Miniprotein binders against a7tqs6. Designs and how they scored, part 6

Target 1, 250 residues: a7tqs6
Amino acid sequence: MNEDGSVCNKILIAFQDNDQIANLKESVLGEVFRLDKANTNHDENIIKGLTWSTKYYEVRYDLYVDTFDDFEEWCKDLISSEYDDLREVLSGIIVIDSYTMEKDKIDQNKLLGQLGSVLQDKFFVFMNTNKDISQDVIDELNDDNSMQLTSDSGNSVEIINYHNVSNLKLNQYNEKIGFERVREIIDTCEWSGGHRVQTVEAKADSTDVDLESVFNRLKEARLKYLEIEDEDEREQFALEISNEFAEFLQ
Below, E stands for the ipSAE of ESMFold2; O stands for the ipSAE of OpenDDE; V2 stands for 0.75 times the mean of E and O plus 0.25 times the DockQ between their complexes.

## First folded at step 3 (miniprotein)

Design mB2
Fold by ESMFold2-Fast, scan of step 3:
Structure mB2 (fold): chain B 250 residues (1-250), chain A 80 residues (1-80)
Amino acid sequence: as target 1 above (250 residues)
Amino acid sequence: MSDEDRLEEAIEIMYQARELEKSGRIDEAIEKYEEALEILREVAENTEDPELRELLERIIAWYERLVRRLREKLEELEKE
């Protein structure tokens, strides 16, 4: 039940029960869903009445928080007929666990495939907590998985690194990574029956750079650079502008 | 000179794209963003100024990500 009368629009997030689970819950719920620590509790299985807002729409949703010790048993339960009602109301699933290395990942990949087969039309994210798996490896794994996205027979998992060891903002293809990628997946997921389109109420995020200002500054900088006759002054100006633009575009 | 004139043209087109985006005309906004990106790519490729080229490459990458997001959101709106 939600305020709009819809029984849809639930997100299931499931954490491996380990010694880092409290920190993982705080980080993921805070960064992805923008929930303060005061709104997150290890005893709460359901966080109700949340709003997902983008430039284009708003939708109400609930967040289901689960934990597991044994990923295989958890997958078997979720796939079973006992959870048919839950799966029908989900917009997507996020699993937070350690992704296994290539030679050990046969069983895990099989389980991810089986789970994906019952998540048609729902997003499926696996957030990898294994620090040994680099962003380049994640990119390759997702490229392989994306080849199956044209198949209507099932859904494929997208693997996203929890840790950003190299402090990257984008991957090698200039695509979002980490928590921002998870938010992008949720932004574009197939919400059912409860969203409101915001064409008139579209609002720019204050954290976004004002691109018109950046372009006007670039134009001004180029004109001034060409007017400088002294080579030392020109080099000094170029350094100042480069530093200013690096701050704007970072 | 010529590069500055082309950059000024791209800025004007970007402004038009953003106004279209604000008014919910997402398909038209994407077309205008792509038009401006074409100009920025030409300037970056033809410029003899390595600092301007590097800066334009970063700006181009940022707008390419914006256009990709807009295309994904347009697809979702059309599914409704």
Scores: ipSAE 0.007, ipTM 0.277, lowest interface PAE 8.7, mean pLDDT 70

Design mB3 (at its last look DockQ between E and O 0.01; V2 from the best seeds 0.00; counts 0 for: pae O 7.7 > 1.5, placed apart)
Fold by OpenDDE base, look of step 4:
Structure mB3 (fold): chain B 250 residues (1-250), chain A 80 residues (1-80)
Amino acid sequence: as target 1 above (250 residues)
Amino acid sequence: MSDEDRLLEALYIMWQALRLERSGRIDEAIEKYEEALEILREVAENTEDPELRERLEKRIARYEELVRRLRERLEELEKE
């Protein structure tokens, strides 16, 4: 709780505990959260009092930095009732690990699905460090997940490649990829406390509404909407999204 | 209306389409998606920005495929 009793937003980022991922940790934290090496005490599991700043708002958040050696155990823990309180205060989760397409590791996708089911109102990102998986494959996976109309699929994980093998800044659909996509997801996440301090300096400069951001927000909203089973909650969510879009039309 | 305003309108319509889709109102969802697609096509055709055009064209293609799939689903539901 903040000093004012407000719920502080929290983001959980978890890294696979191996040498390969350990070397990426600083890069991920730097690129996504703009943390300087000086601020990343390698040993601090909790970084408090961070500010997420966009053109439209600023919000305070804490970053929980976690590591896991066993992804299955890590997922089971997060899904468990023991972590209900933690999940409630999370804005979202980022996992950094190697994604596998191997049929025998159906376990990873299953676990991601299970975790997603309990993260209905949270962003959920899996940053893939496996270089053998192309952006096209990732795009297809994300598209398939986004098109699944089935009510049974909790919040779908968005898979994002860490490595840009093609040196492309955009995917085949001209959408942001890599760290920029992660940042975009966070930009559009649901923050607790509604204290979007509108930065005054949103100068009425040309409403270059980053249409891409709006589209991505809509996509995210779609996924969230599809996960809501309660009709009243769905209506409320729809109203919130409608209001959000109305502000852009204004 | 600026092209930007039109695009925002299209996005809002797409949101409505999604709600309809989730509610099982697939026919109405298709109509709304088509309405949004029409706006996107108009903006793409009229824009002088080649980058915007390309982005819109790719998005149009994606949503056209979505609509196609929804139509197929609708047909399947009508046969049951």
Scores: ipSAE 0.015, ipTM 0.311, lowest interface PAE 7.7, mean pLDDT 77
Fold by ESMFold2-Fast, scan of step 3:
Structure mB3 (fold): chain B 250 residues (1-250), chain A 80 residues (1-80)
Amino acid sequence: as target 1 above (250 residues)
Amino acid sequence: MSDEDRLLEALYIMWQALRLERSGRIDEAIEKYEEALEILREVAENTEDPELRERLEKRIARYEELVRRLRERLEELEKE
């Protein structure tokens, strides 16, 4: 915990080291995390003190930015017991690499399953940079992955295309795709450190008032109202309850 | 930032240094190990927990020895 009592969550984003990495970092960090190139944060590998804001809550987080040249070695290191403490504080992981449809597909899927097995309570996104893989194929892979019942599959990895070649807004199931889907996954994740603060919009849309308590109070009031035989007393009671209810919803 | 958060940052940086070392990028690995060591030294100096300080001092000594060996390897590689 930070000194002000705020818990800082961690997100790890890891890029395959290739000739496109500079452009990929700019695009992903800009579109997903809304970071500007002229950001005053000069730490390339750790970007601290970011705020994730939704309509319903805000939370503080740090972004860990990593690169790898060997995905298998990267996975082995991260899974190792030496990094248990690091993994525990992660709210989720985003890997940016090329998804393969060739002979190495089985090995890549095995590694994704192994990594997923240690990320049970965390989001796990694989952003595919292979532009030859269509959205329909991605949809099928995600359906297969979510229905996978092997012990090596873990909680689930969601594969999301980096390239939107067909300029689609939604997939065939009317679901978000691309960067907007990544943001949706983060929006709904179970932040490892918690400490979500309700936004003003959330307080307007959903009440901090316990609806069950309000319902029980109204039920009690209705029974009391029906038992009052004096009409003037009944009208006074109704006014009192009306005023109490109005105050409750303010 | 808490000591725990700083130590987690050091651990992450050490993880990066290890992978750079394995990739043969010895000069970059040394820079990352030194960065992590700076964090470890800072926490060790500021902590009021004597057990934590002792554990960190032992870890610092171990990684300082690792960096020393890596610097020797780098010098030999530069000599060809």
Scores: ipSAE 0.430, ipTM 0.793, lowest interface PAE 2.4, mean pLDDT 78
Fold by ESMFold2, look of step 4:
Structure mB3 (fold): chain B 250 residues (1-250), chain A 80 residues (1-80)
Amino acid sequence: as target 1 above (250 residues)
Amino acid sequence: MSDEDRLLEALYIMWQALRLERSGRIDEAIEKYEEALEILREVAENTEDPELRERLEKRIARYEELVRRLRERLEELEKE
């Protein structure tokens, strides 16, 4: 529960039911959420009273833990209007399942895209357990997904390999991969009721705080720019945003 | 715990119950439906919002009927 009486932040994490589900739960809940088997019943469907902390903020959240047999059925249920209320309160979703490249099977990428478009402004991570999918293939899939949502502010689905076959910490673009990327997505998601945390070393004008403000400002500016009909006003607005961004870079 | 948080928990548990029912796991589905019903009854009894109470009473009645039908199915399966 938030201190202001609003609905507590929620994350939904869902595991495909298979022989490795206990190992996957232990690994993912431990590495991403710092929940270990000694102090957490991994078979519980709702884990309440959790705190997500970064260098700059803390928020409270609940974790909804789910299991499913078939991803297509699970997705179609979740996107239906019957679950609008559930989807609206989620900060994001993590799915753990095997990604398939077979062309004659259900197009998982299409289903992921449909779910991503309904989640708008919420993160959606597909954590792939298929060892046959290389990081370079994942990077290309994520590039393609990002291009589908360029005109809207909604979140794209991000696919992240569960297995680190290459034993690297960064992909070819110097971006985090694996569990560290999942944590980075959660660190930067749109929480409700977050509290800024400062230490003596993290002064009020820290670069990380400024960067988050710049990204939020750019998102707002893009929406306003698209709504302005006057060409001169658009140009002036774009110049103002460019100057703000240039000031930040100095 | 706010009423909205409790209702979201119930909705989520109902979703789990529906999937168990589809899989033919009727006894597990009944258990989940009863868990969610307990939450809905608690909220309906404590809420001061008449519109919410009426909505919940309709939901409770619908799920109670579903549970009765599921118990009949389970009982018939056990005769065989």
Scores: ipSAE 0.377, ipTM 0.747, lowest interface PAE 2.8, mean pLDDT 77
ESMFold2 (binder alone), look of step 4: mean pLDDT 81; pTM 0.755

Design mB4
Fold by ESMFold2-Fast, scan of step 3:
Structure mB4 (fold): chain B 250 residues (1-250), chain A 80 residues (1-80)
Amino acid sequence: as target 1 above (250 residues)
Amino acid sequence: MSDEDRLREAMRIMWQAILLELSGRIDEAIEKYEEALEILREVAENTEDPELREKLEKLIAYYEELVRELRERLEELEKE
């Protein structure tokens, strides 16, 4: 029952409660959401009425700011039925914590997988504060996560380094990293219906062509082609998409 | 030729542009993107449907920005 767009378009940010939390909040909220220090109150749980703007659209959203001491307990709570209403209105989640490469890795990865399983069609970002984990390791972890999920439908956690010691803006695959990658994920997330610069989608297309859907498919095809690492699979994908467009568009 | 036929033609040319871009043929890709954009602009100018015109104007803006980025990339490649 959504009468108002204000009941949708929420982003949840959760921070590990530690000695650095004030600095992390200031940095993440400032760099990702362009919020001034005056708007980043440590005791404020909700920042309402924010606008996310790109060259192509504008949407209103609220930011939910949470903290946790025990990540496992926090994950169990969020997955539980008591939080069904919250999960339904979320556009995505950002967790800021230290990613582990030691024995706790299995437990942490299991929790991330369980949380990801209930975040259908929502973005899920884990911002790693462990400075000992290099960008190359992050790239490998994200590749592994992508491969472990089915190609049918689902959600995958994307791990992004908080610390950028190399001062590089792109990884070896020419992909954005750090805060710029988080913004890119938000730019392309599936916002619910609300105030947008773009015109509301029409019930029927006047030319028997859904122009927006076709162009979105072209953009998706381009991005998926670039994502495929196997050259033979890329050629097969290009052929299949070309045949689909030839059949559809003639 | 109907607006539908022209839009279908623009989409076919757009896909050709994408394939050329992905194969590293940036100059040819730019030419094909511009060809598709010309068709989109023509349909947007001549359509009596204000909703279609608005949608086309937004798509034109998106691909004009993409072409601008590709032109910058081509200039950088030609400096070497």
Scores: ipSAE 0.147, ipTM 0.668, lowest interface PAE 3.9, mean pLDDT 71

Design mB5
Fold by ESMFold2-Fast, scan of step 3:
Structure mB5 (fold): chain B 250 residues (1-250), chain A 80 residues (1-80)
Amino acid sequence: as target 1 above (250 residues)
Amino acid sequence: MSDEDRLREALRIMFQALKLERSGRIDEAIEKYEEALEILREVAENTEDPELRERLEKLIAWYEEYVRRLRERLEELEKE
């Protein structure tokens, strides 16, 4: 039966309503969720009965597709008591909009912080459509956000560039970027209704994901300064450091 | 404070060092790395877990070498 009366496991994806929205929806839904436009009713703003599958588990979920004209008003609505029931069933949120560096407008980071405060056990991704913001700037912003949450533990808002102007697969720290990073976040999220474990028992760690991200950045910086000439030795050393650190979190 | 809390504090300080290093503030980054290393050495000395102590001693040695090379790089940059 295709009755998808799932109470939990919802992902909310919200797009700024602009002249690029049709292209953004096609690209994001296709690349992140592997959706064929012809096979789902996108006009209903709800895409039901989707399956998220990894090597370790499978889960059924519904995708809620929203749009907004004003991000501040949308945030205030979502935080309000009218959306309590929706927030309870969400596994995470993805917002697609232009990230602003302008200090003369309302502080977008404060809005992201306020929204993040009600999403403590859910993933929160902000996908930036502003082409003028480089990957290095995004890395710094995420380090700032991750640092605050590592000291306090909990949900981490992560800013991810939609545009890959340099055609890179990895950032300066050999971490996934773009759509691959969004998929990685979803792969490791805490599904609100849980998931079914697949037939290999390599279970996800209960470790702090933000702390591991910080460690990986430190590892890459160290290797850069040691100037290891042999690529195989460099990779082996990086793996040894990563494994050693992972054991501290047991 | 627990060993875990102290280790998290050391990692937080090392993250600050990395941000300073990325911004070209290498002298300040070195100071933060040294601060984090001091905490790691304290945890290694005080822990009753010999396996944790061995792992921390290895990590400390790696970052001491890393900081040494950062100091050499800073000296070279100051000549430019």
Scores: ipSAE 0.000, ipTM 0.220, lowest interface PAE 11.6, mean pLDDT 70

Design mB6
Fold by ESMFold2-Fast, scan of step 3:
Structure mB6 (fold): chain B 250 residues (1-250), chain A 80 residues (1-80)
Amino acid sequence: as target 1 above (250 residues)
Amino acid sequence: MSDEDRLREAIEIMRQALRLERSGRIDEAIEKYEEALEILREVAENTEDPELREMLEKKIARYERLVRWLRILLELLEKE
């Protein structure tokens, strides 16, 4: 069941190979995936049989850990037909690298746009390690990306700061930032139609409705709705979402 | 007012709509998206640039879907 992707999904996380990579792997894998140091220092490029748990579901997934020296070469490889099979089983991608300022931004944004075009139905997170980029700038970049206002419009990437220089818990819109935002994106991603089990705790604690999870799921449903080109398919999706949430919100 | 000036106005209104949407102010967001869409439709109808018209028609279609989605969301939320 695991091998055919019907039960287990894949997440690809790729790190820029620099002098900070050991610290970045420990922090990101620890904070986002809750893996201990023994697992993060293991010489395994694939961590199998992990469980992603939310208040409402549990799903099994595998984590693919990659490293790149040249982001452009890595993007070209991932976009190529040789990686069609890998892209199809991915639930999403997380890239950890330094986001370049405007002068070098043209090439990096072009690459992010090209990569985003082949990942339209998957989450795409770019974790920025450049300390010079403030949260307000990140918010503006993400606003522009979601509005398709950049020259490489169609780029679905969400840029998230690795460093929390201002020690903020939320951005100016009262939304999660940093590692908690990455977890929120994963919580609401489109996992395969495989086995999904609601926890006993979720049933027992149903009186404590997590409105945040509801709104996050609705935001992700919004993005999927917008990407559906077929009118009939779009209406069926809307009906499914309406039925799902009408019962949840009663 | 030039087409460029009108488009800049529409983009700023659309930014306001996105901020309202992110704040959970769905009804106000819909109003702002509709305001921006009206401007985009006017520019698309009046422009003599076929490339600009095609680009605007695609953007209009996408944001019309977004407004429809937001109306569905608003109905769902109001039933509670």
Scores: ipSAE 0.011, ipTM 0.473, lowest interface PAE 9.2, mean pLDDT 74

Design mC1
Fold by ESMFold2-Fast, scan of step 3:
Structure mC1 (fold): chain B 250 residues (1-250), chain A 80 residues (1-80)
Amino acid sequence: as target 1 above (250 residues)
Amino acid sequence: MSDEDRLRRAIEYMKRATELENSGRIDRAIQLYEWALILLRLVAERTEDPELREMLEKKIAEYEEHVRELRERLEELEKE
């Protein structure tokens, strides 16, 4: 019947190709996405038909699993216009690599900033495998990134440690860390075609419901536009949407 | 960033902020509510649709009051 949600709702996970990649894939896919080892194959880049469930909603999604040898080249490709269609269907990106504190020829922070700028409505997580970087340093980096978001109204990366050397559940600010923080980010990301469940304790503001409903209708109308095969019908539909959009925004 | 993108992002921030508030992470919730408010104010200022503007202004006022209450709660928690 309706396959719109399966067209969108993709999560891209990219791993640096190194001696630990098999262990990292098993750990990240197992802990974050609750996938067992049998569900993850190196020969399969796409894991389809997964369900993400929270107390508020359920949504169907697919995982795109990628690897890179050169992070700079990978970022350049993903940012390019050739990958515009891929970026549009993504709900977010998770990169698993070693975060550097050194100013190097690669300039990892610049690449993360550039990538973040094209992911303004997507989540962007960098899972750091460098265990020499403490949680306190991670907390400071993320605070700096939050300030950048408010000044530019664009998206930014959240850096999360893969290793939990101190075996802590919360950071110094009582916030979740590690895999549980990644799950929390996914829980709160914007999905397309998601199903929301009202709880008995829901005190939804009618204005919030109305605003969300209007925006969902605009989004659904856009998806329907993409499904129209007849050029004349598509043009007429686009005019109707444009007129309602103009009335709504003007 | 288009006004549609701003509105979309604001709604996402509001949803995330509400979940963070419910889980007791008041400081982070306030930050996300403030990001949403920035985007909502921009859309309200730019829109020529008086119905949408009225709806957004009411929502902005409600969340500004909510953030004020959360800031007071956070201040009390920091004293413990």
Scores: ipSAE 0.000, ipTM 0.172, lowest interface PAE 15.5, mean pLDDT 69

Design mC2
Fold by ESMFold2-Fast, scan of step 3:
Structure mC2 (fold): chain B 250 residues (1-250), chain A 80 residues (1-80)
Amino acid sequence: as target 1 above (250 residues)
Amino acid sequence: MSDEDRLRRAIELMKRATELENSGRIDRAIELYEFALYLLRMVAERTEDPELREMLEKKIAEYEEHVRELRERLEELEKE
């Protein structure tokens, strides 16, 4: 008797069908999901029985791998009532395509907004393959997208650069970028029907985090950061603060 | 979006605003602080926990003063 996978806990990953799709599949599936390169070269639309593991939990999931030629048609299909059953079992969506800021391409942002509106409580990642868009621009777009979310009826897209042209280790906020950011989003997503195990240490850490203490730590970070004279020590301190707050937000 | 989600969002925005302030992006830092304050005020108004409300009101007042100081600093920098 073989397992057919869970009813829930599906991740949908969709790639633009172009000459680079084989390389994109290999790198994304390898780096984000840590799949063996042999597995990523199969002509399979569904990869079943995967395990997502963090220090706090383990959950089983399936990965749905899709391709599209026309992003608009793909979005309209996924938003339609015909795909209600699929959307209900998804924990999140990752789209790999080229992002554009051209005014005549306003439709792309409109489509991303419409798709986000039907993805309540699910993560929504757009991995941008356009090398011309800088990390700072991506950061500002993500802030603007999240600021427009005023109701419980949807989710905002998070745009993440696939290429690291400027060889950055962190963004302007001293936060993870690229594949490591995608993994961080998956680590914190709302799984259902999964096996959740928490250690006594993890629970003890959560009881040590008081909201007032978080605000006091932010104030300390602001004041002490400016007093550090060594540039390397300053960057290390900023990274330590960023990591500390990332754990609180889980 | 739940009030817990609003609090987490506000804290994330505060952290990002602090990093922008430290890097000299005062204009963008003010925008993120103001949005964080908007979310904190919403939670303070909606919460039935009087201890949480009191703490949030105190922090809101502290950061409103800080944003005022940042606006003054930005005006001086633009003058140069």
Scores: ipSAE 0.172, ipTM 0.755, lowest interface PAE 4.0, mean pLDDT 77

Design mC3
Fold by ESMFold2-Fast, scan of step 3:
Structure mC3 (fold): chain B 250 residues (1-250), chain A 80 residues (1-80)
Amino acid sequence: as target 1 above (250 residues)
Amino acid sequence: MSDEDRLRRAIEYMKYATELENSGRIDLAIRIYEWALRLLRRVAKNTEDPELREMLEKKIAEYEEHVRELRERLEELEKE
């Protein structure tokens, strides 16, 4: 962050090297970062001096554009101590590759988990180019990823389909998908050089007590129901729990 | 994966987001609140109990309004 135009905020975008890479670069850089075709066709690995603008802020950033042939070796390199300085200045990472559902191939999920573990407080997006994976499957995969929470960050990879064959803007839960979801993730990231430091004391209600109570009721009901061996007694218990929840939610 | 597990995770995210908010890390807090909201929306969509659904929808609206207020506070901090 100097008057000469250098910036500390950086985003890394990495593409699998295949015969579609030129088209993928043009599409992703154009749709996500609003870059024109002249910029997206550069052989340069770094696009400098970009501006990210939202309703609430503007920040300057550089975009690192990388390519990999072997995803496992690329992940191992990025995780290594040689890349500590790079990882520290990154605000997030976007990987563009084909997501695999085949059980006997390299466990791509393990590699994503390992990479995610070093992306503390960074966003991590995997843009899937496999057309055979539907939005409903992506939603389920992201649900599984969202269940992971570390004491340090809660970082989870988010898988986003590159192809939108149904031309939908929202999924079944009314959430953004595709390129607009990627932009929403970037809009809300904590920029490495851009967090706002002043302490604003919000309502310090740690959690809604009613919500915690609902959770405890549902957990108790499930455990109790599973312990009942008699089918008639289980039916009676289900009725009693239904009445308890009705009273609780008043 | 159960809705009880989703609710538990949402509560954990809400606690984390509140702690981040109180420490002044508002951009990160918004992101974690959004993770919690995504889980709550799934529970609301999946439940067959209309009263539970209504309660969850009210909680979702409350947290969505809180996130909106946080975004406005970020705008005010940028002006300063």
Scores: ipSAE 0.012, ipTM 0.464, lowest interface PAE 7.4, mean pLDDT 72

